Miniprotein binders against p81326. Designs and how they scored, part 3

Target 1, 226 residues: p81326
Amino acid sequence: MLHFGGFIMEINHISKILEKEREEYIRNKVEEYLKQGFSKDDAVNKANQSWRTYIGHRIQDVIYNLLKKFLKDSGLKVTTDKALNNRNLPEELDKVKRLIAINYGEYLFLPDADVIVYKVENNDIKIIAIISVKNSFRERRFETTYWKLKLKESPVTSHIKVFLATPDKDNEISYKCPNGKPKKMRIILEYELDGIYFLKEDFEETEKAKHFGKIVEDIIEISKKL

## First folded at step 4 (miniprotein)

Design s19
Amino acid sequence: SDEELKERIEKLSEEILRIYWLLEKAGNLEAMREIFKLELKIYELLRRLEELGVDPEEALEEARKLVEEARKIIEELRKKLEEG
ESMFold2 (binder alone), alone request of step 4: mean pLDDT 72; pTM 0.609

Design s2
Amino acid sequence: SDEELKERIEKLSEEILRIYWLLEKAGNLEAMRRIFKLELLIYELLRRLEETGDEEALEEARKLIEAARKIIEELRKKLEEG
ESMFold2 (binder alone), alone request of step 4: mean pLDDT 76; pTM 0.653

Design s20
Amino acid sequence: SDEELKERIEKLSEEILRIYWLLEKLGVSPEEAMREIFKLELKIYELLRRLEELGVDPEEALEEARKLVEEARKIIEELRKKLEEG
ESMFold2 (binder alone), alone request of step 4: mean pLDDT 62; pTM 0.407

Design s22
Amino acid sequence: SDEELKERIEKLSEEILRIYWLLEKAGNLEAMREIFKLELKIYELLRRLEKKGDPELIEKAKELIEEAKELIKKAEELGDPELIKEAEKLIEEAKKLIEEAKKLLEK
ESMFold2 (binder alone), alone request of step 4: mean pLDDT 61; pTM 0.467

Design s23
Amino acid sequence: SDEELKELIEKLSEAILRIYWLLEKAGNLEAMREIFKLELKIYELLRRLEETGDEEALEEARKLLEEARKIIEELRKKLEEHGDPEAIKELKKLEKEAKELEKEVEKLEK
ESMFold2 (binder alone), alone request of step 4: mean pLDDT 68; pTM 0.585

Design s25
Amino acid sequence: SDEELKERIEKLSEEILRIYWLLEELGDPEAMRRIFKLELKIYELLRRLEKHGDPELIEEARKLIEEARKIIEELRKLLEEG
ESMFold2 (binder alone), alone request of step 4: mean pLDDT 73; pTM 0.610

Design s26
Amino acid sequence: SPEELIEKIEELIEKLEKLVEELKKHGDPELKERIEKLSEEILRIYWLLEKAGNLEAMRRIFKLELKIYELLRRLEETGSE
ESMFold2 (binder alone), alone request of step 4: mean pLDDT 71; pTM 0.608

Design s3
Amino acid sequence: SDEELKERIEKLSEEILRIYWLLEELGDPEAMREIFKLELKIYELLRRLEETGDEEALEEARKLVEEARKIIEELRKKLEEG
ESMFold2 (binder alone), alone request of step 4: mean pLDDT 73; pTM 0.631

Design s4
Amino acid sequence: SDEELKERIEKLSEEILRIYWLLEKAGNLEAMREIFKLELKIYELLRRLEKKGDPELIKKAKELIEKAEKLLKEVKELEKS
ESMFold2 (binder alone), alone request of step 4: mean pLDDT 70; pTM 0.552

Design s5
Amino acid sequence: SDEELKERIEKLSEEILRIYWLLEKAGNLEAMREIFKLELKIYELLRRFEETGDEEALEEVRKLVEEVRKIIEELRKLLEEG
ESMFold2 (binder alone), alone request of step 4: mean pLDDT 77; pTM 0.687

Design s6
Fold by ESMFold2-Fast, scan of step 5:
Structure s6 (fold): chain B 226 residues (1-226), chain A 82 residues (1-82)
Amino acid sequence: as target 1 above (226 residues)
Amino acid sequence: SDEELKERIEKLSEEILRIYWLLEKAGNLEAMREIFKLELKIYELLRRLEETGDEEILEELRKLVEELRKIIEELRKILEEG
């Protein structure tokens, strides 16, 4: 229990740090834009746009580092699609790339796999899960679903779990039927994906829609069955 | 049946990519050559089936596809277990 308790504590600390980073980032960017001659309203809008780009990358890095730290003792390894796009890959990562790539005839393409969890067993690699990290759902709403459906088509990749991790601060997929109106995006994502993990407290929990604090335990349990 | 067989061959081709990498890493060139030879024969027969519609070719393809599946299964068992 201490291992998973530590993970939850770390998530809570990171959440507080990101909130403080947001306040400082916005203040600094507003000041910067004001110095460039923008109006107060334009400066605020530009600062918020800049934050959305920054936090997207920041959350991916946070999730990668958390999973790497807390899965290490279970014999699980973590990498990123950025690492796999390197021209001169280490042998192990080259194999990971080949095992998650989707076949389009003579072409192989990587799914959008921000974070990849795998294990090495007798010098062979088994992919456990890929995690798509989404800060917002304004664009490419069902891209993760597309990749899940494509991975299911191949016996090589059909076992790979596809998860979505999101703070969903705009409540775009936090509830299935807010105000009695079904949210198509939440309903479809939950139906097609293997899980949605929220980096927030206020969301509708289901068997597939959980707090991010449960992801380490779930991944370890999946890995035991492979 | 033609569509079903093509689907089975495509799925096996994807499994072969994984096994082929393991064989290459293990230095088992003999097993790699046998798999390549069998896969090439399957491809040739599939092309002839598309051109002629010959039922005897379909039967031979089904037998070779099953043979390849068994080889991949046995190699996976040996290579993944170490």
Scores: ipSAE 0.000, ipTM 0.095, lowest interface PAE 23.4, mean pLDDT 78
ESMFold2 (binder alone), alone request of step 4: mean pLDDT 78; pTM 0.713

Design s7
Amino acid sequence: SDEELKEAIEKLSEAILRIYWLLEKAGNLEAMREIFKLELKIYELLRRLEETGDEEALEEARKLLEEARKIIEELRKLLEEG
ESMFold2 (binder alone), alone request of step 4: mean pLDDT 70; pTM 0.553

Design s8
Amino acid sequence: SDEELKERIEKLSEEILRIYWLLEKAGNLEAMREIFKLELKIYELLRRLEKHGDPEAIEEARKLVEEARKIIEELRKKLEEG
ESMFold2 (binder alone), alone request of step 4: mean pLDDT 75; pTM 0.646

## First folded at step 5 (miniprotein)

Design p1
Fold by ESMFold2-Fast, scan of step 5:
Structure p1 (fold): chain B 226 residues (1-226), chain A 82 residues (1-82)
Amino acid sequence: as target 1 above (226 residues)
Amino acid sequence: SDEELKERIEKLSEEILRIYWLLEKAGNLEAMRRIFLLELKIYELLRRLEETGDEELLEELRKLIEELRKIIEELRKLLEEG
């Protein structure tokens, strides 16, 4: 009775909304930069740079809301690293934070956990998956891989699936070399992570690199084994 | 030159990629952490330099790139020799 077709339709609808939002955002930012005295070409370049930052946060919010909506009926809960960084944390979220946080002596760091899926059974919390959302790989391309390795070393966190979700609009990890081989970054991310979910159609699909429309079904299946 | 620094960072980035793979297979999480933190700081400073044009960041960036290069060179030597 799960309506995964409805999930895919909602993803497609949101993609069209985001494209319209991009057009409006860029128009407004170009106008702002022109008023500041930038040339037309500089204003366009700066507007596109601003959009890349904005869309990163926007895609994260979209993924959070989609997963929350479509996992609710399966008894799964969804939160964000932003929610976990609140000083006044509810008991349940405080427990989630403690089950994910990595200890470095005096310091606790959350992994690259933009979206977190967990379940509650008999007052015990089980973390199912952490999803890192990347619009661009320029600055922190292997951050997710490092945190996966750290989580894997502890019996408390070794079961946690670490996923990457990305539109990869610039073809940074979905691009194939002329000989058909994936780029090294794609090979390493796919090897080390539990899965990559693309918010695009044109990429080399594998057992671990899938269309984002598959993520709800995969998470539910994983949760049943825990 | 900003272009020269970016080229150096890209070449170091390629070497880090290979070293991460080797370090992970060897289980050397401490070395991976050191490299990861330095790389993050380098990219953060590069971004701020591109945004602000602050020449003071250029000197700090050069020092961190050199520190990372030395760490990579030492790790490569150890991995190659045993």
Scores: ipSAE 0.000, ipTM 0.154, lowest interface PAE 18.0, mean pLDDT 76

Design p10
Fold by ESMFold2-Fast, scan of step 5:
Structure p10 (fold): chain B 226 residues (1-226), chain A 82 residues (1-82)
Amino acid sequence: as target 1 above (226 residues)
Amino acid sequence: SDEELKERIEKLSEEIFRIYWLLEKAGNLEAMRRIFKLELKIYELLRRLEETGDEELLEELRKLIEELRKIIEELRKLLEEG
């Protein structure tokens, strides 16, 4: 339990580092666009849009590294769907791939699982959770829900927890309408998924919608029941 | 044209949400697979278009959006008929 304080401290530290990285990234991108002949206003807008794309990949990487570091002492392992798409897989990862893949007749496809948490016991692999990382919800907003539905279809995968992790900087699913009602997208994601973890401070927590700092503790608790 | 396509995708996304929910409750996973595959291809092509500016992708994207719209319209009609 004492290492959870360290996890929260690292999240805070990384958040501050990402803000500094943002300032440097935007400054450099504005300069690039100005050199290409864009106006100052257009250069700033394009740089901000470029940052939104960049930070999506960066947040995925950060979450993967944080979970790998803080779950190691609990005997939990972390991988990515990109790692599982390698042709020359180690035996362990080949087993992980087989246990998470979804059958479409003669074809086998991986869900869009940005981060995968599993454990190895007595040479058997148990998948604990899949974490989908979303920087924005303008695209593929219900993809995570679709994969949750597919995983529920099979007794092999029905136990796997499906989580969403997001900074939700545009308040697309953490915002409530003027009448206090959550948006339709938030209602459905929270209903169908096993949890939503926000990489932001300003939102109302529920049983399923929590601060990202709680994800390590929740995953460890789930793993003990498997 | 790009902005209009994004607006059409957003509107279709709202319709997809309603259809997904109804198909899920009806247990029609095959129809959900069809919609999901088209949606993923559309988003992939949109991203490639944003990265390359290739006008050939615009025409392919328009065709897929229209195909998805027709499928949603057909499924919506069937679901409403009960």
Scores: ipSAE 0.000, ipTM 0.124, lowest interface PAE 18.8, mean pLDDT 75

Design p11
Fold by ESMFold2-Fast, scan of step 5:
Order: C-alpha cells, then sequence, then structure tokens
Structure p11 (fold): chain B 226 residues (1-226), chain A 82 residues (1-82)
C-alpha cells in the first residue's frame, strides 16, 4: 500500500518540528550575537538571516527523507545533487549523474536537482523526476524553469519531470491573480514546469499546483507510464 | 469549528509521530498500516470539508478522529505493558 495518510501525517508533524526548531534557533543565535556586542535589532536581523539559510537546507533534507521512505515499496530510488557531486561515485549514481547532465559544448553540468527520483529496470536506469526545493524566490525565481527548458532540448532528458517544492511563506506564487492582477512568476512557473507542490495549506490549486501530499502518488503514476 | 478540528488533528498527528517511532523500532507494521488508513480518510474528509463547507462531513470527521485517538491510546498502553 502507498501509506498516503502516513505521509500527510509526517508532513504536518514536520511542520511543527520546524517551527519549534525556528524558535530555538533564533533564540540561541540572538543570544550569541548579543554576547558578541551587536545591538538587539542587529542581533535579531542577523539571526533571521541565518535561519533563512539553515531552513533552506533543512527542508531539502526533510523532502529527501520523506520521498526515500514512501517511495521505497514502489521500487523507486531517491538521491540528491549533493550525493552526485561526490568525487567517488558508485556505478549506479554515476549513471544517474550522466542521465541528467546538460551539454554546454565541451562541458557538462547538472541541473538544479535538489532531489532526484529514478528506477532501475533490467540493469538500466530511468530518471523519473527532479525536484527543485525553494524556500524563497528572491533573486533566483526562474532558475528552475531554465533547467526545465534545457532538459527539454535533449531526447535523453526530455521525458524527465521537473517539479518545484516550496512552503512559499511570503505568498509569492501561491495565487495567480490576487486583487485581479496577474502574478507573472506563478503563471510562468506553472506553465513551464511539470508541477508545483506546496508545503502549506493556503494556495490556489490547479491540475499542476498541488499540496505536497500528492507528490508520492503522482511520481508512482508517472513511473508506471514513463 | 474548522479551526478547532484542525488543532485537534494537529495534536493527534504529533502524538502519532511519537508512537510511530516506537512502533517502527518494535517492527509493528500492522499497527502502522491501520493508523495510515485511518489518517488517509481523515485528511481526505478534511480536504473535502474545506472545499464544500458541508457540515455533515464535520460529524463524520469527528467520529474518525475519536476512533484514531482510541487506537493510539490502546497502542500506547500495549507498548508500556510489553
Amino acid sequence: as target 1 above (226 residues)
Amino acid sequence: SDEELKERIEKLSEEIWRIYWLLEKAGNLEAMRRIFKLELKIYELLRRLEETGDEELLEELRKLIEELRKIIEELRKLLEEG
């Protein structure tokens, strides 16, 4: 069985753990900066900046572990771009790396693939999806679409689904037309990508913009069709 | 209210996570599957309630939440006794 309900339960529980971690992290960092002689306002600002960096990596780790756990029984494997950047790769991961690499003349580069889902079938590897994890959009709002467009150019990679996973706490892409004005970023991301998965409850749902709880079922379905 | 139910489901999910770690360590996959099936029904009804506002779903949701709470309580006692 897919254990979908357990997946939703773990997402909700992790949300609470992350909020508690935030409170403790900020408190400790503020104390640290105050002891270094920073003003209260500067200490709070620096602590918040530090948290934004920390939570980005934390969310990526959480998503990786959840997908690895809930896709295992479906015969699907999960890895990360961090694992693929290791100098000494097992043969299986070396093949994964080669199957997602993008050609730039004399050079090959990996896309922004925070989490990678693949399967091994008859000693051959097929990449199912790559997931870009974004905690905020700030200055790099369209990088995921760039990688999607590059992957579409090659018959080797054109089948790979490109997903965005985000808590979108600042509501930057949660709605298409709040107050009647189009949100260019949401519209473009939904159009170009294969899916957007929100780690939050409040957002405008569409065929391609869903709660993160749907991602396991979607990936399994894609894997069966290929 | 919808807010009250969400808070109750959230607290229950936290308790399930604590029990989940113990059940996983004990290798009790059957108990975990029972919890997962019930959670799936609860979250599907909650999602439907948010979409439709149907008050009849609210009563069904309350019954399933209470059933899940009883199962968790029974499992907690079993783990403490074993």
Scores: ipSAE 0.000, ipTM 0.120, lowest interface PAE 17.4, mean pLDDT 76

Design p12
Fold by ESMFold2-Fast, scan of step 5:
Structure p12 (fold): chain B 226 residues (1-226), chain A 82 residues (1-82)
Amino acid sequence: as target 1 above (226 residues)
Amino acid sequence: SDEELKERIEKLSEEIIRIYWLLEKAGNLEAMRRIFKLELKIYELLRRLEETGDEELLEELRKLIEELRKIIEELRKLLEEG
């Protein structure tokens, strides 16, 4: 990707630094939990859960900042579901929130949209994509799929692309069984979602499952059709 | 206070991405680790603040954010000399 070489280099670099520090983080957290009186097995489990939560949010921040930086010159804007849950919203973000909110009778909820890409054209806001960032799939394996299906039900939101971004370092959805068949979770996610972007090198790329480095060009191409 | 701190963290995150790029190009892995460890601590404090609402953590968080900001400013010298 010559056009986005800088983007690819930055994401590859950040990924390597984060992984190098993982074991140190886990070791320190295990020691902390042991000091609090947890058993070794519980301490290890809690430390791994702490890392998964922490790194998930850290990867979300990295992805948000990279997309904001590399989409800016294409006239695209980036925000987060955390920003949309702020008590005092600017008018523009209030409109973004209203355009992605899902109706559950008496209640309105936002999808699990870690990163949201939109454009402003003639004072109208068009939502292009939401990106769900998953560091692991242990407890919430089909959450992104659920939100895709809910958004698909409304003419206001049915055009919104729903992407999954994940390092998948545990090979939960990039693993291929000995018989050559992908796991059920991978099959379902790839079928229902508009794309999966891996922050890892070792996986079988398909039309919808790609290296994260391709996400910027894909989003720009989608935005041109809206 | 919370909104101001989140805005400052967002701005620093943007600067850190650019600084990491430059530090990698220069081969300065030690400076990158220093930044990462501070980011880790800042994020853990921010999470605890979000979970508990303890305003005592605001002052500690501000001090760490300022420490990170000073490190980034120090690294600007490397940028200008290179």
Scores: ipSAE 0.000, ipTM 0.127, lowest interface PAE 17.8, mean pLDDT 75

Design p13
Fold by ESMFold2-Fast, scan of step 5:
Structure p13 (fold): chain B 226 residues (1-226), chain A 82 residues (1-82)
Amino acid sequence: as target 1 above (226 residues)
Amino acid sequence: SDEELKERIEKLSEEILRIYRLLEKAGNLEAMRRIFKLELKIYELLRRLEETGDEELLEELRKLIEELRKIIEELRKLLEEG
């Protein structure tokens, strides 16, 4: 069962909610900073910087909730790196953490796994995919690529798909060759990662670079391959 | 020892994550790239050490880990003062 005509309609509805949320957030933060004695220009600038931090966490939570909702009926489970960092981990999540952790001798290091998709069959856990959520690419451009390459090197983790999900509002990786010149970042990310999913309509689509609306069916197909 | 280097790498990795968030907030793209390149080289050498057992890589790893530690320390001071 899908609400509002399916997954794509849900994404479009969420986009409208996020824009209204932005307007309310900025308004409230500007008022807060003005009460603290900042000038109007400083208050607006600080409010916009606060929004940039807020939206990063907000869009990750949105993606988590959407995937949890739409993968449930396919027997797939969704968790987050935040959940895996809780002090009291349930046995199931402790197993998930161990299956995505990379061994650096006597220590375990978690990859950049904002959202994790896995399945449970006969009490055995199999990790299907990890999704890195990026709101901006002007900072930490290839961190997700590093984790993909590290996961690929171990037989325990080499099957795990690594995806990038992004609204890419600044068109940083939306196109390979705008105005005839190649964008190195888009080319490298698409080459090394298993997929890029855009939360926007305007981008250069390829076999690996798709609208976010296709992520659910892609994950389900991957899970069938075991 | 390999165990000593791995302990230092894990400790630095925790500090790097914290510093990365502060650098992102400050918009210091150059410092973020510098840290990322050093991390990548350290992990590549650690992997090569585990595959080949080449002890000459241990000394190179120690130098890179110390360079990364100094950069993180400098950035921490800069961010706390700014």
Scores: ipSAE 0.000, ipTM 0.089, lowest interface PAE 21.5, mean pLDDT 76

Design p14
Fold by ESMFold2-Fast, scan of step 5:
Structure p14 (fold): chain B 226 residues (1-226), chain A 82 residues (1-82)
Amino acid sequence: as target 1 above (226 residues)
Amino acid sequence: SDEELKERIEKLSEEILRIYLLLEKAGNLEAMRRIFKLELKIYELLRRLEETGDEELLEELRKLIEELRKIIEELRKLLEEG
């Protein structure tokens, strides 16, 4: 399957680009903070913090573009929660929004659906998966699990797969405790979610916890069963 | 101050994880939703505090942390009885 090999090659290429992007970003931000009168150590620390914020948005965009490119030939479509929050939605995207929105009495909210994969068959829309992209787990770590539980409550949304995609650079959910057991957050996320896809090599692989390179193949297999 | 608040929030996060597992097993999604909303408010205020250094946000943050602690303590008592 050459198209899956192409996907892995593209991920490797983008990883190298992001490494160079990081070096340039940090260098420029350190210079900027030094000009503002910060010490060298403070400038470096602030630059690293700024990079963490920047890379979160960058990774989300990268994942969206990769999935859009590599799922196209399988008849699958990809959108984002930002696109669904547009005031003037095309009919197709309005239908997608209605099929994933969760009802709280008088209010409707979208789940943490950074990337949404769906298909159009016989003029009917089927949502395949939503993907939450997390660069860090210091904030909102329970959000993805909460949305998964809410989606399970309705026959309309209970089939939707909920995935987490993360580089987990700080080893927040890929690190094992000294006793060899995963951290509580890893246990909860893996138990409740349909899958975790790591944008890194160093992690304990399981049936649900995989390299990001496998996500396209998994989504295509899921779509065939719907 | 800021470091002490972060330590308190990290400790509270451990308690939240324990309660979250118990509430999930009990099927109490409403209690989970209540905790989630308070946690979101706390993290948003922390973000603003880190960005602005506005000490007035400390008082609001302390109030929300105390509200969350009370909820966790009440839920723990109820779950321990089951």
Scores: ipSAE 0.000, ipTM 0.117, lowest interface PAE 19.1, mean pLDDT 75

Design p15
Fold by ESMFold2-Fast, scan of step 5:
Structure p15 (fold): chain B 226 residues (1-226), chain A 82 residues (1-82)
Amino acid sequence: as target 1 above (226 residues)
Amino acid sequence: SDEELKERIEKLSEEILRIYWLLEKAGNLEAMRRIFKLELKIYELYRRLEETGDEELLEELRKLIEELRKIIEELRKLLEEG
């Protein structure tokens, strides 16, 4: 048996590894761009852009594997939007795809659901949660919020929990103002979403804003009520 | 040095993370449990060492780090060749 406490230890490891990989990646990319004749400022900006693309995919895969590992014994299944975009879908995943699709009249679109948690009971599929993974907020700040609001409009999808998972290394939504007031983006995201899970220690905890180590426990609890 | 010890632990943590997912895909639960238990003990001793400065813990920690390094190296070799 794998213990829940092991999940928290692995999260702490991942955060440290990702930060170390970031520093080395950025250093190498800056050197490459400088050799190409870019200015130092341009090289730094290009390196940061390259890192944002790279780490977005990597942290999503990490979160997928952690959730799959620690939810398996609770009878919960995990998939990704990448898996749902496969041309030849297994019947189960095709059903998952249909159950998270958002209706725009004659058209159906998938939300930006990096990781999807569901359960299968008596051949019926129930979607528990979708998790949006954001390494940074500079280009897609409220995309997760948009999809949450759209999901709420349908009785088929209104029960689905929409979570944000983020290391928030730039302190964009974990930072607090000197008077104790959170930043506007934090207020909006916490208000509209069902939860924010931080892959870091430095943030003000609330009923909706928690350490990522709480996500397994929360998902299991939600699944029991469905 | 204290910094050298921290660096060794960080490098092992990186290798453990990579190998752990490979072992999970292979279904090798025994190796995963062994690595997990040893890693957990290393972190417990590291925390206690930082709090107390006990040199006996430092020696035990070095032994466990070396044991884990050998296990990781053997598993990596096995995964490369198989």
Scores: ipSAE 0.000, ipTM 0.119, lowest interface PAE 16.0, mean pLDDT 75

Design p16
Fold by ESMFold2-Fast, scan of step 5:
Structure p16 (fold): chain B 226 residues (1-226), chain A 82 residues (1-82)
Amino acid sequence: as target 1 above (226 residues)
Amino acid sequence: SDEELKERIEKLSEEILRIYWLLEKAGNLEAMRRIFKLELKIYELFRRLLETGDEELLEELRKLIEELRKIIEELRKLLEEG
């Protein structure tokens, strides 16, 4: 009970840390670009562009660490696609990789699985969920959806929940058009995926589209049914 | 007043953000859990105070805020020395 309340408090604190981190990052990058001879306006623009790429990786790390921390006492384990791409894998992670990898003839690919939640029972591994983390939806809009559809094709992977986690700062999928209709991308993502978790306050919740603070409770409930 | 209390909680929350990040990097799980539990108590009591107006909750809340402030001061000193 208090576990979930604490997770929500932690998410609020992380949001404020990231905003402070942004201020310091932008200030430092502006100085760096000014030293390189860029104008003040160019330095500011380049610093903001640099922040966009940096925050994407930072959000992934934050989500990984929060889920690892708050799922631990429920007997659930968390890993990343970066960990699974190591040449020398522990046996447990090698099994995780084999259970989510998709075969394309002579080639094997991991889905867009920034964070992976699994459990170990009697030396058997059960994959609970894959979480794709997106800071923006520019050119790779349906990548997560593609991987969901591929996983659904196999009896080995069809039970795996595929979630999207996003701050959606540009209101690309959390905003409704003036006529009340969601954007096409939101409709498709919500239809195909098992859930969307927003790292923002201002949006309309549905059965599948929720505040990020609800993800821990949802994952634990799913794991009990496996 | 509720506004003064809110300001104290917000200032404390800001200090917790920095300390919590530093404790996480230092691997001090015990201190993180201690701060976390106190912060949860403070927010829950503040919520109940706003709902009920109970004066006894106000006294309890002030005590917990002071306790957490002292813990943060102790931890900040230890982190600066390490």
Scores: ipSAE 0.000, ipTM 0.128, lowest interface PAE 16.3, mean pLDDT 75

Design p17
Fold by ESMFold2-Fast, scan of step 5:
Structure p17 (fold): chain B 226 residues (1-226), chain A 82 residues (1-82)
Amino acid sequence: as target 1 above (226 residues)
Amino acid sequence: SDEELKERIEKLSEEILRIYWLLEKAGNLEAMRRIWKLELKIYELLRRLEETGDEELLEELRKLIEELRKIIEELRKLLEEG
C-alpha cells in the first residue's frame, strides 16, 4: 500500500497546483480579452474555453507521468499512441504497436489509446490496459466503447482492459437523475468498458466506476493475473 | 523578490501555452513532459513560499525558472528551424 498512499498524495498535490494555475490563467485571460474590447461576459466565456483546451492536454500528460512513475517499480511500462505513430520504432514499441493494432481489411489502425500499459516477461510483451482520457463527451461520446468492442473481436487483443479516465467536470456521466438512475451514456459506458476512473471527488463509486486514485493498484492487480 | 518571480513565471506561462500546442502538433510528448514537470515544481515551490514565507525556497525556485527558460528557448529555436 505504500505506492497507493504516495500516489494519492501526488494527485492531491497536483490538483491543488492545477487549481491555482486555473485561477491565475482565468484572471489573466479575462484581463487580456477585456483589453481587446470584449464584454465582461464574453471575456469570461473565452477565458474558460481557453482553459478547457489547455487543461485537456495537461490532464493527458499528468496521467501518463503519474502512471509511468508509480507503475515502474511493479515492472510495468507505459507508452502512448502518439509514441507508437513514430516511423522508426524501437523493437519493443514496434511489438506493442502490433499487439494492439486493429485490422480493417486492407488497413491496420491503432485504437484511441492515450496511455498504454504493458509488461515484458521472458522476452514476451503482454498488453495490460489502454486508457482513454476524455474531458468532454459532447462530440465523441462512444469512441472509447467502439474501440473496446473492436478489441474484443480478436483473440490477440480480447484480454486488454479498456479504461476511461475523466474529470467529468460538467457531470455528463457522474450525474444521477432525481430517481437515482444514472444517465444513458453512463450506463452504456460502464456496461461496455472495463472501468471508469473519475478525476473528481463528488460521485458515487461502483465496482467499475472509481476514483482515479485507485487506478495504479487496479492495474497492478490485473497484471498479476495475466 | 516574490513579485519579480511571479511576473517572470507569468511571462513563461504564456510562452509555454503556445509551445505546448506546437509540440502536440509535432508529436513531441517528451518535450511537453519536461516542460510540465518543471512548471509543476515551480508552482509548488511558489505556493509554499506564499503560504509559509520560507525564503530558503527562493534559491531553488530561481534555479528551476532558469532551467525552464533555457528549455523553452531551445525548443522554440528547434520548432522555428523545423
Scores: ipSAE 0.000, ipTM 0.100, lowest interface PAE 19.4, mean pLDDT 75

